VHH binders against p49116. Designs and how they scored, part 84

Target 1, 238 residues: p49116
Amino acid sequence: EGPLLSDTHVTFKLTMPSPMPEYLNVHYICESASRLLFLSMHWARSIPAFQALGQDCNTSLVRACWNELFTLGLAQCAQVMSLSTILAAIVNHLQNSIQEDKLSGDRIKQVMEHIWKLQEFCNSMAKLDIDGYEYAYLKAIVLFSPDHPGLTSTSQIEKFQEKAQMELQDYVQKTYSEDTYRLARILVRLPALRLMSSNITEELFFTGLIGNVSIDSIIPYILKMETAEYNGQITGAS

## First folded at step 5 (VHH)

Design u63 (framework vhh_brivekimig_d4)
Fold by ESMFold2-Fast, scan of step 5:
Structure u63 (fold): chain B 238 residues (1-238), chain A 121 residues (1-121)
Amino acid sequence: as target 1 above (238 residues)
Amino acid sequence: EVQLVESGGGVVQPGGSLRLSCAASGFTFSSYAMSWVRQAPGKGPEWVSSISGSGGSTLYADSVKGRFTISRDNSKNTLYLQMNSLRPEDTALYYCARGPSYDLLRGMDVSSQGTLVTVSS
């Protein structure tokens, strides 16, 4: 019954840290990325179909797909984040590390390849001019992925994914009726998300994390975070 | 301004217990997640535990699960860490921090003072 997503799920507004630093640093990048990750998790937990799967399934799904959701969020919020500037700063840091022999050449190649894949993905989405409804449904398709290892209740997850695909198709066909191949161009971009390493994403964007913590370890905490705590922090008040 | 003042550190034998306290001021305490972070001699900082603003959710590092309990009293603006079954590897400066286990939204504000916990035989 009813649509998988409501109009409220189309709204995805990233609030950037303020004030802006004169030059990008690890803290600013990590805080910006953390805000996007939090916004992505909060978006997912607001979906009634997601809530209906139960806490254990919710945690397993988000642990499996957080990197895909985060990358879609980077593409969607690339302008407000000045993502190209962040990636350029990271590349500059890596090039200096090569010159000072601080990192292995193989590691630098892996990280650079990840950055290139990320830039290619974001550029592809920008060229397609993906709108807010399309992003919402693409995020729903990756969230409700039944094919991740270790998942339970895969039949229900698959049904929600199929519902997301059907609603995206209906939206695109009605809104972009003149472009018969738009849906195919959009969907063919999604497999690239699974080729991106979550470990490299953590190293690039979450280097400001205190201690030896992983995104995997914090996901259950974010999903249990109360609305008052979320609202208090999202205002950026000290 | 945010102020965090830790206390309760000391010297204990292995298997002993300590309770750390953090007195918070300068912000609406109940609206923020709080964390404990430690730094052992010669090592970088390690996240230990986090608690939500209401106290309804807690998270622990694998190294302390089952031994440490994080709690808070919002009426007193105080964060606690009950440390049981202490081990020599728990020896560290312990810091109170505003924020969850990572740099979320506004980052993690860590106290500059810390409280020293030494577990010695």
Scores: ipSAE 0.000, ipTM 0.163, lowest interface PAE 14.9, mean pLDDT 81

Design u64 (framework vhh_brivekimig_d4)
Fold by ESMFold2-Fast, scan of step 5:
Parts: structure tokens; C-alpha cells; sequence
Structure u64 (fold): chain B 238 residues (1-238), chain A 121 residues (1-121)
């Protein structure tokens, strides 16, 4: 039995739509978010342990955790995405919508609370200076969560999660040997991911999707693609 | 030059069936996800269905799921839409579209011609 993740799973390279428009719009935000979602799902499907669980389990698992994976991806790719600029534009739009009475105050409150939770999470990860290896294993811990309702093969999923936790611990202890409490500081950030609504994430980042199709519908579509086809389309190569 | 030519539209009664075809040229057809988009009279464009380049993955709008089947023949550079149990609300001009990149589900090169489907009751 080898390691859960290889060096190829540590690499997480987001290619943004270019150029960034002068005025941020729903289409640019949606395209950027879709690229991150597709990259995150391709990352997950490339893991041998994930493949071993089988197609139905893979679909159920990603449907349950896509928002957590996506949020970790936002934190990891915050600089590449200019996420602070995107969130500032969304906040400005919400403030202007309050003045013009175009959105209900209750809805604006829900969305603003979500944005503040997201900002706090991303800021905490940035402050901890989480590296690529740590992000890969945090994503693996989230992906192999046995406790989502409706999941099958929970014992196997739990085994893979424990393996992810063990390998993260080994890495942190060797790489950050002088920082005794680093692993604990990292792991206590994960529960916050489950406090963020996937419905609000979908509205903030994916409003521009074709026919208002749900992320739930997109997940099995992406997971059933052949690897070569997926790579060719997301990179625009050949 | 990307060329997409739709055919197969017509007039059909409610509950009827039609098969639309889209002949593609000017690009490596098997490398691109393809979609069907429709525009009903007086409405904006509505996405109907998508298929991956290999044909291994398909996606449908809730309004057509279980009634329509998207497929492709990469050897013939042709996209198909099998439409069953047609309803008056399916009346629209149907367009073939090529996705520029898989991550750009909204970014599609859509044919300007289209093929008209009229479901009369």
C-alpha cells in the first residue's frame, strides 16, 4: 500500500480567464469559479483511492463535499484569482442593491454573513501560510469524509480519511519540526467549512451557469469524462 | 472557420418525436463538448443539453430530462438530439453550440441558422 497522494496530487494550477475585465461581471466570476470547480473535481478523480470506491460512491461523495473542496480551492488560489477583488466587487454590488431596494434585506444579510465566513476562512489559511502539500491533504481529509448523510462504503472512506490525516501529520512534523502546534492550528480550521451554505456559494459564484443548471447535475457529468478529454478541454490544448 | 449546420426540425403534434442533427466542420469535433440551445418565440435562449467530446457524459435541463437524448457520432462530425414526448412548450428554434472550453459552460459558439421545431396542439 503506497501513500494516499503522489507528488502529482500536490500540484494544483488554476488558469484564470484572461484578461480580467475592468468591470467585474457575473460571467467572468462564473467562468473563474467553474475553472476552479473543474480543477478540484479533476484533482479528486485522479486519486487512486477515490477511483477504488467506484463511480456511484464517487458521485455521492463529491456531491456531499464539493462546497468544502471549492472553498479550500478558493483559499489556495486566492492570489491567482484575485479573490479579494472579486469579493469586494460582490460586497459593493450588495451595498448598492440595499440602497436601490432591489434585494430583500433578509437575503442580503444571509449572503453577507456567508461572504464574511468565507473571508475569515481564507484569511486564517493565509495567516497560517498553508503550503501546497498541506492543502492537498486537507482536501483529501474533506473528500474522504465518511459522515455525510446517504453515503455507502463509509468504513473504506474512513480508512482513507485516517490515512490522509496520518500522512499530513508526518509531513507537518518533518517540515515544520520547530512548530509543535501547527497541525492542531490547521485542523481546527476544517469544521468552519461545514458552516458555509452550498446554496449561497452556488448563487455567489455560479449564477452564470447555462440554464441555471445545478452543481449537483454538473458533478456526475464531469466525473464520467475521460481523463484525456477533461485535460484537453480545461487547458485548451490541441 | 467553425461551421455548425442544424437540420431535422418540423411540425409535430404533442406526444410526437423528432431527431435533430448538427453537422460540424472546421475544428476537431471529438475534442469539444457540444450543446443544444433553444429559443422560444418571445423568450431568451435556454440551454437544453450538453455532451462531452467522447460522448461519455451527458447533461440535461430539468424541463427535458427523461424525454430528450443527446448523442454524437465523432466519425461523422455530427451531433444529435432525439426528442420524445414533445410538448407545446418545446416549440422553439434549436441551435447547435460548441463549447470553447469545458470550464466555460456558458461560453459557446452557437450557429446563427438554427432549426425550427413547432409542436402544435
Amino acid sequence: as target 1 above (238 residues)
Amino acid sequence: EVQLVESGGGVVQPGGSLRLSCAASGFTFSSYAMSWVRQAPGKGPEWVSSISGSGGSTLYADSVKGRFTISRDNSKNTLYLQMNSLRPEDTALYYCARHGSYDLLRGMDVSSQGTLVTVSS
Scores: ipSAE 0.012, ipTM 0.458, lowest interface PAE 8.7, mean pLDDT 84

Design u65 (framework vhh_brivekimig_d4)
Fold by ESMFold2-Fast, scan of step 5:
Structure u65 (fold): chain B 238 residues (1-238), chain A 121 residues (1-121)
Amino acid sequence: as target 1 above (238 residues)
Amino acid sequence: EVQLVESGGGVVQPGGSLRLSCAASGFTFSSYAMSWVRQAPGKGPEWVSSISGSGGSTLYADSVKGRFTISRDNSKNTLYLQMNSLRPEDTALYYCARHPSYSLFRGMDVSSQGTLVTVSS
């Protein structure tokens, strides 16, 4: 019993690697993205309802939705990350790849479309001025998605998603009482997250990982990390 | 002072086994994820395996998956790499490393001189 999220779940503080290099490189982008991914996983792990589902279900849920959580995190932390600068550097690199015939035109088109969708999503969230409570509940709604293939605890997941939706509605109605359609404007942004390819996100932000490690393989590792080690990764303090 | 000391390397024939050890001191060993990284003659460093602070989670490079097992004994501040079914391509200087607080599976945070593994037919 009790609310799905507490005030502690509203806090989402990304610590960027320092110093920012003069020219953005794959390593800086990957380190920044990795910190955001760790912060997002730590956020999910801290939810009692999430813990109650058990480790196997937790792993399956995060594997299914990490890209949606990551994209919401990019939108929420866009200013802290200087996301527009990072995306501009990626676009510049892609333009060089076209000139050197290193990537197919079809692949480059797919990647550019992904970047445009990401920019549009982040701009729409900024225009709506989504606050920390709203971001926390939107993340909870995507985390507790019962409709991903292969899930075994779908009834309980659905109950947590419905609870997240109800608590978001209550918050928005109390906080933004003068804007009767705010909730609807926020919720219609969520389907766009499902259009974002996790494979393309991985290529854009995580190419600096050693050993050809995939995000799919990293997720179980991150979720089983001890709290002190986890906190060290997200703050840069070992 | 943070210190890592590798041992256990040697010369083995293909198909053989070796167990590497890394003795850690100067930090709270159980609070850090640890990695094995190798460097083959004439090549750059290659990440091999990682283990979480508790030992509950492990990751392996595709080239060693199913053949190598990473483990740790936090009571002895020691990291291990059990290497089975060794191949000539596993010939390298092997280093243990503490995971950087700011980097997901990147490079080496702390390393020593390493231990040499030679697989020759």
Scores: ipSAE 0.013, ipTM 0.404, lowest interface PAE 7.9, mean pLDDT 84

Design u7 (framework vhh_brivekimig_d4)
Fold by ESMFold2-Fast, scan of step 5:
Structure u7 (fold): chain B 238 residues (1-238), chain A 121 residues (1-121)
Amino acid sequence: as target 1 above (238 residues)
Amino acid sequence: EVQLVESGGGVVQPGGSLRLSCAASGFTFSSYAMSWVRQAPGKGPEWVSSISGSGGSTLYADSVKGRFTISRDNSKNTLYLQMNSLRPEDTALYYCVKGYYLPWRDEFDISSQGTLVTVSS
């Protein structure tokens, strides 16, 4: 009953670590990425439809789609994060290391392909000038994906996804009435999110903060954090 | 199996110097790059410096450039970090790691005990 998302779910404000170091290091990159991940998970858990699915389903959904949510968040917050600068620093470090180490050429190629896919996705979203409402509904569409293996309550998840698609269509048709094909251009971007490896995203953005702990292992903890604990991680990080 | 043992840490005043050592065994030391990584209390690992297998090329984090020098002795299977002009922000557990510390490496892991460096006034 009622809309899937409220105006509060459109607001998505990332608070970056301050100050930005003179030269980028792995700690700054990982802290920035962790803030975005926590913001994304807090956003998801605040949706009444998501809460209604129950804890086990919530954990399974976020484990399946965190990389898609994170990538959408990177695109949405690219300017705030100076994402192009972060990716350039990673590429520069990779290129500087190639001739000096026994690092696998296949691994280097795999990582570079991931970075290219990420850059292309973010550039396509920027070119389309995706607004806050559109990002909120795209995140809802990927969150409420009924087709991940091992999910329960798939009929209910599918209904929430269809509701997200319907509300996005209504929004785009009313707000961008002169652009008949805008919705189609936006939706055809979503399959690219599933082609990006969550393992490579984890290695690029989350190595160096919490040692060997995986994103998969911390998801249940983050989803159960009190609002004060979450805010401490995002804003009171000292 | 790969074994790495760090030593040389201690308590120094700001502006002081320390030399860290890492004794390596269980692999062909000269065939691999080596890195120093540090972890401050309550923080994640931060890459400090790397050196190629031959010792011919070195890389440094911008926070330590001009102050720290990485070196190795392949005949002794030992990695070194000479730390000069130490600052309170350099206070951390220091670890040596096989290979370059690159966030995209699937085989990077800190499993040794490390050596504690405390810079206090």
Scores: ipSAE 0.000, ipTM 0.126, lowest interface PAE 12.9, mean pLDDT 81

Design u8 (framework vhh_brivekimig_d4)
Fold by ESMFold2-Fast, scan of step 5:
Structure u8 (fold): chain B 238 residues (1-238), chain A 121 residues (1-121)
Amino acid sequence: as target 1 above (238 residues)
Amino acid sequence: EVQLVESGGGVVQPGGSLRLSCAASGFTFSSYAMSWVRQAPGKGPEWVSSISGSGGSTLYADSVKGRFTISRDNSKNTLYLQMNSLRPEDTALYYCVKGHYLPWRDEFDISSQGTLVTVSS
């Protein structure tokens, strides 16, 4: 019946912590990443189709795909976030860790390769000039993935994914009618998201978590917050 | 004016239990999430636990999960922290704070005196 996403779901506004510190530190990076994570989860929660699946299914879906949603959010908000500056600060930290012999060379290599893959993904999205509608539907496609292990309601999830795919196709065909192959170029970018390790994402962006709490624990807490509480966190000054 | 008054701290043996209380005034208590934060001597603040305004959502630091329980009584404007199986490393001054003080925040507004918890023989 009605569309999967409304115009309100196209709006994706990240409010960065201010002021930006003179020297980037793990707390500023973690706060920035956490705001993006909250915004992404609030975005998912606002979709009626997502709510209709029920709390247990909602939690399982987001636990399975948060890294894909987060990476799409990084690409979409790269300019607002000054992502290149954040990644440069992380690289400087890793180079210092090599010099101090704190981490194994193999682990540092894995993390550096992850950063290069993340940069390549963000660059490819920028080159394609992905717009807000396209990002909203790409996020919906990865959110409503029926192929994650342990999911219930897979038939309904698949129907919502197919609806997202159809609405993206309609949008691209009408808005970019001159570019016959645009949809295919966009969709072939999605498999790269599954090559991004959620453990390495957590290590890069969530190292500053106080009290040693995993993203897996934070997800159900965020998903059960009231709407008013979400608004405070995604603009979060406190 | 927001006022928070912590109580219930004391000296206990390892393995003991304490229940902390926080009496809140000056704001609509049920409309705000609340958090417990602790600070050990010579260390920075450590987030311990948070609870949503309705009490429907709770979150715990890994170091206290399974041992501590956060709760609230909105009719009494009071926040609680039930601490079981206490360890020497739980020794700290405990503060309640208004709002979601989540594990990635490196700052919070402490305007109260806190309540001291000492775990030792």
Scores: ipSAE 0.195, ipTM 0.598, lowest interface PAE 5.0, mean pLDDT 85

Design u9 (framework vhh_brivekimig_d4)
Fold by ESMFold2-Fast, scan of step 5:
Structure u9 (fold): chain B 238 residues (1-238), chain A 121 residues (1-121)
Amino acid sequence: as target 1 above (238 residues)
Amino acid sequence: EVQLVESGGGVVQPGGSLRLSCAASGFTFSSYAMSWVRQAPGKGPEWVSSISGSGGSTLYADSVKGRFTISRDNSKNTLYLQMNSLRPEDTALYYCVKGTYLPWRDEFDISSQGTLVTVSS
């Protein structure tokens, strides 16, 4: 029938908590990350193809790919978030944890490697100058991934992923007609998203949630939220 | 203009049960998520549970999951918290609050008197 994504799906505007505190803390980082997560889920929920798959499939897909969507969101919103400043604050917190003997050296190494991979990904996207349309289609490609374990309706999911790939190709060929290899350069960045641990992302950005509720529990709650409450979370209305 | 009145607290032995109620007025109750927040003596407030406006979605703190059940009756403008298998650490003043409060939120708009729950041997 119609296109997979409309112009409304290209708009992805993160509203940061204000005012920014003098010193970055767990509360500010977690609130900022939570708004991005909510915005990402609201974005996914608004896609008619996603809605057509049904609630159970929607929950399974987002649980499988939230880390990939979140990381793409971090790259897209890096300037709005001052992501480099947030990552520096996280590194400073980790260094303090070493001095307090709270974390093992092996765990710190693992977390620092994750931060490096995240920085490398964001830098590669910035270097490619990925636009809003390209981000929207990349998010759709990772959302409609048929190859996660335990998924049902995999043929329909694959159809939507292929539609996303086709529409991205059409957009890039039309908009960047002189750059024959741009699409290939963009697509080869996606496998790196699956090498990043969702558990480490949760520890870095959602520390305030750990011990009280998991992202796995938050996902189905957010997806079943009333539209007004959903919009309130992404705009920070409280 | 928003008024929230909690009730149902009391003294109970460990392993016991209590059902809390919150009567809401001054706003369109069914249009808002509602939450339960508790504050133990000498401690800051702690989020316990949330429920969507329709009642279709619920969320629980890990410390109460499997023991507490949040529910609502929109026809009566009333929020409920069924508390089973109560423990001494559940001793607190319990408040209902308008909206969704998540575990990283340090600040809650607590304008009501709350209802006291004491779990003692």
Scores: ipSAE 0.240, ipTM 0.625, lowest interface PAE 4.1, mean pLDDT 85

Design v1 (framework vhh_enristomig)
Fold by ESMFold2-Fast, scan of step 5:
Structure v1 (fold): chain B 238 residues (1-238), chain A 119 residues (1-119)
Amino acid sequence: as target 1 above (238 residues)
Amino acid sequence: EVQLLESGGGEVQPGGSLRLSCAASGFTVSSNYISWYRQAPGKQREWVSTIYSGGSTNYAESVKGRFTISRDNAKNTLYLQMSSLRAEDTAVYYCATLSEYLEKWGDYWGQGTLVTVKP
């Protein structure tokens, strides 16, 4: 049988709202983050192995891992998003909020620690110069995680995760043959993704879009979108 | 308490024009950023345009050159001038302003005004 991912699944191109506003604001950040989330979910939906698991399993998997997929997407698209500029603006706002006594120091510390962990993760991926093939397989490893509570078809999910791991190993050994420990350095980064709070991610990147609606509640809708409807959302067209 | 009230929607033929208004209370449009969003039935809410406190503006790629955002400080009102309307522009249009990061969850939205572009 052929590979888990095709060359089309390696392509991951984020279309940003353009131009970037003169004054960075929550609307621009939330629109950019939403486009990345939609792109990530459409990417997952396009994988034949993912489709084969069925709608209920697909919904459960994405609900369990959307924060991990989103964070990998932030790292992969950091330059396109000007992520460092976005994070710097958020940090500046938090520091001003401390000075004006608007937020508790404990809450600000918690959010600052999350931002620093995110920056560290993105910097480590950049320093490793993770390529498009590597990102595609890392996302597949995260997506096909059999260990989330409440999942059905865990044996099939585990098989797809193992296939993703094997194909990543083959790619890295062939492409980066002189770097014997590259695969190990890449894989040890993944556990940190599960320690990142999805609630803080929602607050930082989706606060202006979520309102009364959680990411959990929109996931089934996004997964059912037709291709034309999906393209309308990620490009800003109707 | 922030309240936003949209008006000016209606039915129009392709290529036509409409001007939407958003009256704000408990909020000063000249000192804050404020945006237009739209939502077609069954679809996600889509950002359309923003005007910033300094007066600069930004637009979604799909509406550039056709839509113009502006404000009247004396009336505390935001406007969206829409021209060259297409069937794809059919949606409920909302004005919105976002809460400060991490101080308040969510945002302030109006009730919306329906724009229907009929063939």
Scores: ipSAE 0.000, ipTM 0.155, lowest interface PAE 11.3, mean pLDDT 81

Design v10 (framework vhh_enristomig)
Fold by ESMFold2-Fast, scan of step 5:
Structure v10 (fold): chain B 238 residues (1-238), chain A 119 residues (1-119)
Amino acid sequence: as target 1 above (238 residues)
Amino acid sequence: EVQLLESGGGEVQPGGSLRLSCAASGFTVSSNWISWYRQAPGKQREWVSTIYSGGSTNYAESVKGRFTISRDNAKNTLYLQMSSLRAEDTAVYYCATLSEYLRKWGDYWGQGTLVTVKP
């Protein structure tokens, strides 16, 4: 039995809309986020262990963890996305919404707290200099979470999660042999992902263009897409 | 307001050619990658072609060598040049960015432009 992830699963390349508009707008932000979401879903779908769990289990797992995968993707792609600039534009949009009485003060507080948590998470990952292999295994650990309510095949999911944890440990101990505490510092970052609201992520990054359609509702469609459709949507050059 | 409006469809005989247009408003075609999709009666949506912001292109295997995607930045318009048309190419054709495609997933796609290949 081979490794959980191959080198192809370490590659995670986001192609941004270009050029960046002079004034950032909802369309550019939503298009950028949609590309990252698609890349994340295609990444998960391409894992043989994931495929082995079957369609129903795959859908349930991704519905439960898409926000964690998306947030890890934001952190990994923060530089190519100019994420800090996007977050600043979102804050400006929120300020305009306050002026127009579109959002309550309590809701704005929740959204601002979410932005702060997201910035903290991305900054901590950048400070740790998380590499592509580490990101791939962290995504696998959150994907193969056996503890979400309503899951079947939890024993098999747990085995895949443990395999991801062991392969991450082997990689870190070999590659960063002089940093005894690196693995622990990386792993303690993961619980913060579950404290971030998927509803607020949808509001921040998928507003306007997704409308009232939830990410949860589109996940089964994305996971069923033909390989050619995935490649056509996310491959930059051809 | 962001819109993509399809036109240029019609009836053609097998082996014929058509050029579809997709007029963009509210955003710049050259700044985005835009895809052509099609949906035949009773079938799922099928991706046809994509042009990327840098000008690179990609095609579904079924249309490769027969269809050519292009854009005119001055007119802010995307094109699909179709040649050697087959009965299997009969469908309503739609253009969309990735975010528009996700928004329309399971939703109303609008009119699109109908291509009918009749013997």
Scores: ipSAE 0.180, ipTM 0.572, lowest interface PAE 4.8, mean pLDDT 84

Design v11 (framework vhh_enristomig)
Fold by ESMFold2-Fast, scan of step 5:
Structure v11 (fold): chain B 238 residues (1-238), chain A 119 residues (1-119)
Amino acid sequence: as target 1 above (238 residues)
Amino acid sequence: EVQLLESGGGEVQPGGSLRLSCAASGFTVSSNYISWYRQAPGKQREWVSTIYRGGSTNYAESVKGRFTISRDNAKNTLYLQMSSLRAEDTAVYYCATLSEYLRKWGDYWGQGTLVTVKP
């Protein structure tokens, strides 16, 4: 009956490790990405509709969509993370590696294409000037996706996704009433999220995470974290 | 400065086994993302296996179930245990670290060790 998201779900504040090193390294990037992942999982866990689906369904949903949620989070927090600087450093390094012929050309190509798609996505979101409410609803649309293989409770998930879509439409029509086509411009960006490989995301951003366990294996633990554990992770006090 | 030294290669018959070693200096293997790559004659270098800092592992599809990556933190050494070797496994094997990948990926390649599987 009530709205799917409350004002508390609009707040999405990433706290970065400090200071940023003079030259970027794998550890700093992984710590930064881990904080964003933990923030994203905590955000999802706080939604009453998400909790109502039950723990098994919750875990399955997040395992299916974590890369999409993470990528939306990268776009939303791009400025705070200095994401353009991180990606530029990776690209520069890969270009130099191509010249030296020390890495597999096919693997370099896959990674470069992934980085290009990520840059293009983040740039398109920045150009559209997506606000906090819009990001919250886009994340909800992605979270409540009924079409991932292996999911149960797909009818209930689909109803929550439709509710997210309706509430986004109402928000955009009210807030950006003079921009008739804004919602369409926003929604056509979402399919690109599914073209991005979770394996490449994991290799780029999560090489150093929690003893180098897979993201799939840690998701249940993140979703069960108490407030103190969550705060410890986002401040780097693990 | 980071140095990697591969050893353990040689000639084996199909179905045989070999254990490759990669001795590291200038960095700690337990705190780095480290991979094995190989380059067969006339082919580009291909990824074989990675061990992450915490001990999680990943493998190329062609070697799953036959190769095992491991490390000895006390000896600061990376290993690749190869079993059920096939003619197509013939290659020079290299180890490389991803700990510096944003600054100097490729600078920390070892010199390689040759593995030849002969009928």
Scores: ipSAE 0.000, ipTM 0.144, lowest interface PAE 13.3, mean pLDDT 79

Design v12 (framework vhh_enristomig)
Fold by ESMFold2-Fast, scan of step 5:
Structure v12 (fold): chain B 238 residues (1-238), chain A 119 residues (1-119)
Amino acid sequence: as target 1 above (238 residues)
Amino acid sequence: EVQLLESGGGEVQPGGSLRLSCAASGFTVSRNYISWYRQAPGKQREWVSTIYSGGSTNYAESVKGRFTISRDNAKNTLYLQMSSLRAEDTAVYYCATLSEYLRKWGDYWGQGTLVTVKP
């Protein structure tokens, strides 16, 4: 009866640690990436349809798709993050690591290929000028993916995904009525998200996380976090 | 599993010196970013200094030239050498890891060590 997403779910405002340091460092990159990850998870948990699936299903869905949500968030927030500058700094670090024989050439090649694919994805989204409504629905399509192994309630998840797809189509057809091929150009970009390694994303952006703490391990705790607690972490305010 | 334990605080006269220590367990200091923060009574925590994984350092403007951050990789310990101490430096000093996001499922802030500069 009602739409899957409201206007509040279209709003996606990343607050960056400011100012950006004169030279980029792992601390700044990790903090920026962590803020985006938290914003993405808070976005997901604010959706009534998502809440209706229950905590166990919510945790399983986000564990399965966090890398896809994060990558869409990187594309959406690329300008505010100065993502191209961050990626250039990572590349320079990798080049120095090869020269000092600290990492294998095969591993560096894998990581460089991942960075290239990420840049290509973000550039394609920028060139298409994807708007906030389109990003919100693309994230919803990714979030409500019924095909991840181990999921329960797959029938209900599939219905929410279909609803997201229909609402995206309706929005694009009404808003970009003169661009007949826009929806197809947008949707064909989504399969590339599943080809990107979550392990490499974690190494590139979250290498500053300490202890034996993985993104997978923190997801359940973030999803249970109170809104005030979440806001304090995102802004760095007490 | 990650724990930080500060020590070395105490009372000192203006112009005096103190060295704070932060013993780390559950992670390697030489491979990670680690910072000193301080909190005076009734004030917000303020950043003091950071040492980065590569060994470079950064300082708050109020402590530049007076404080020096360093580490001993063999002892997995972080230090803050404080000199020319002022009354304004009176605070509880905390050793903190990179990310406050994980504090609730890890011990990512130390207990703190009190530094009092009198009179």
Scores: ipSAE 0.000, ipTM 0.152, lowest interface PAE 12.9, mean pLDDT 80

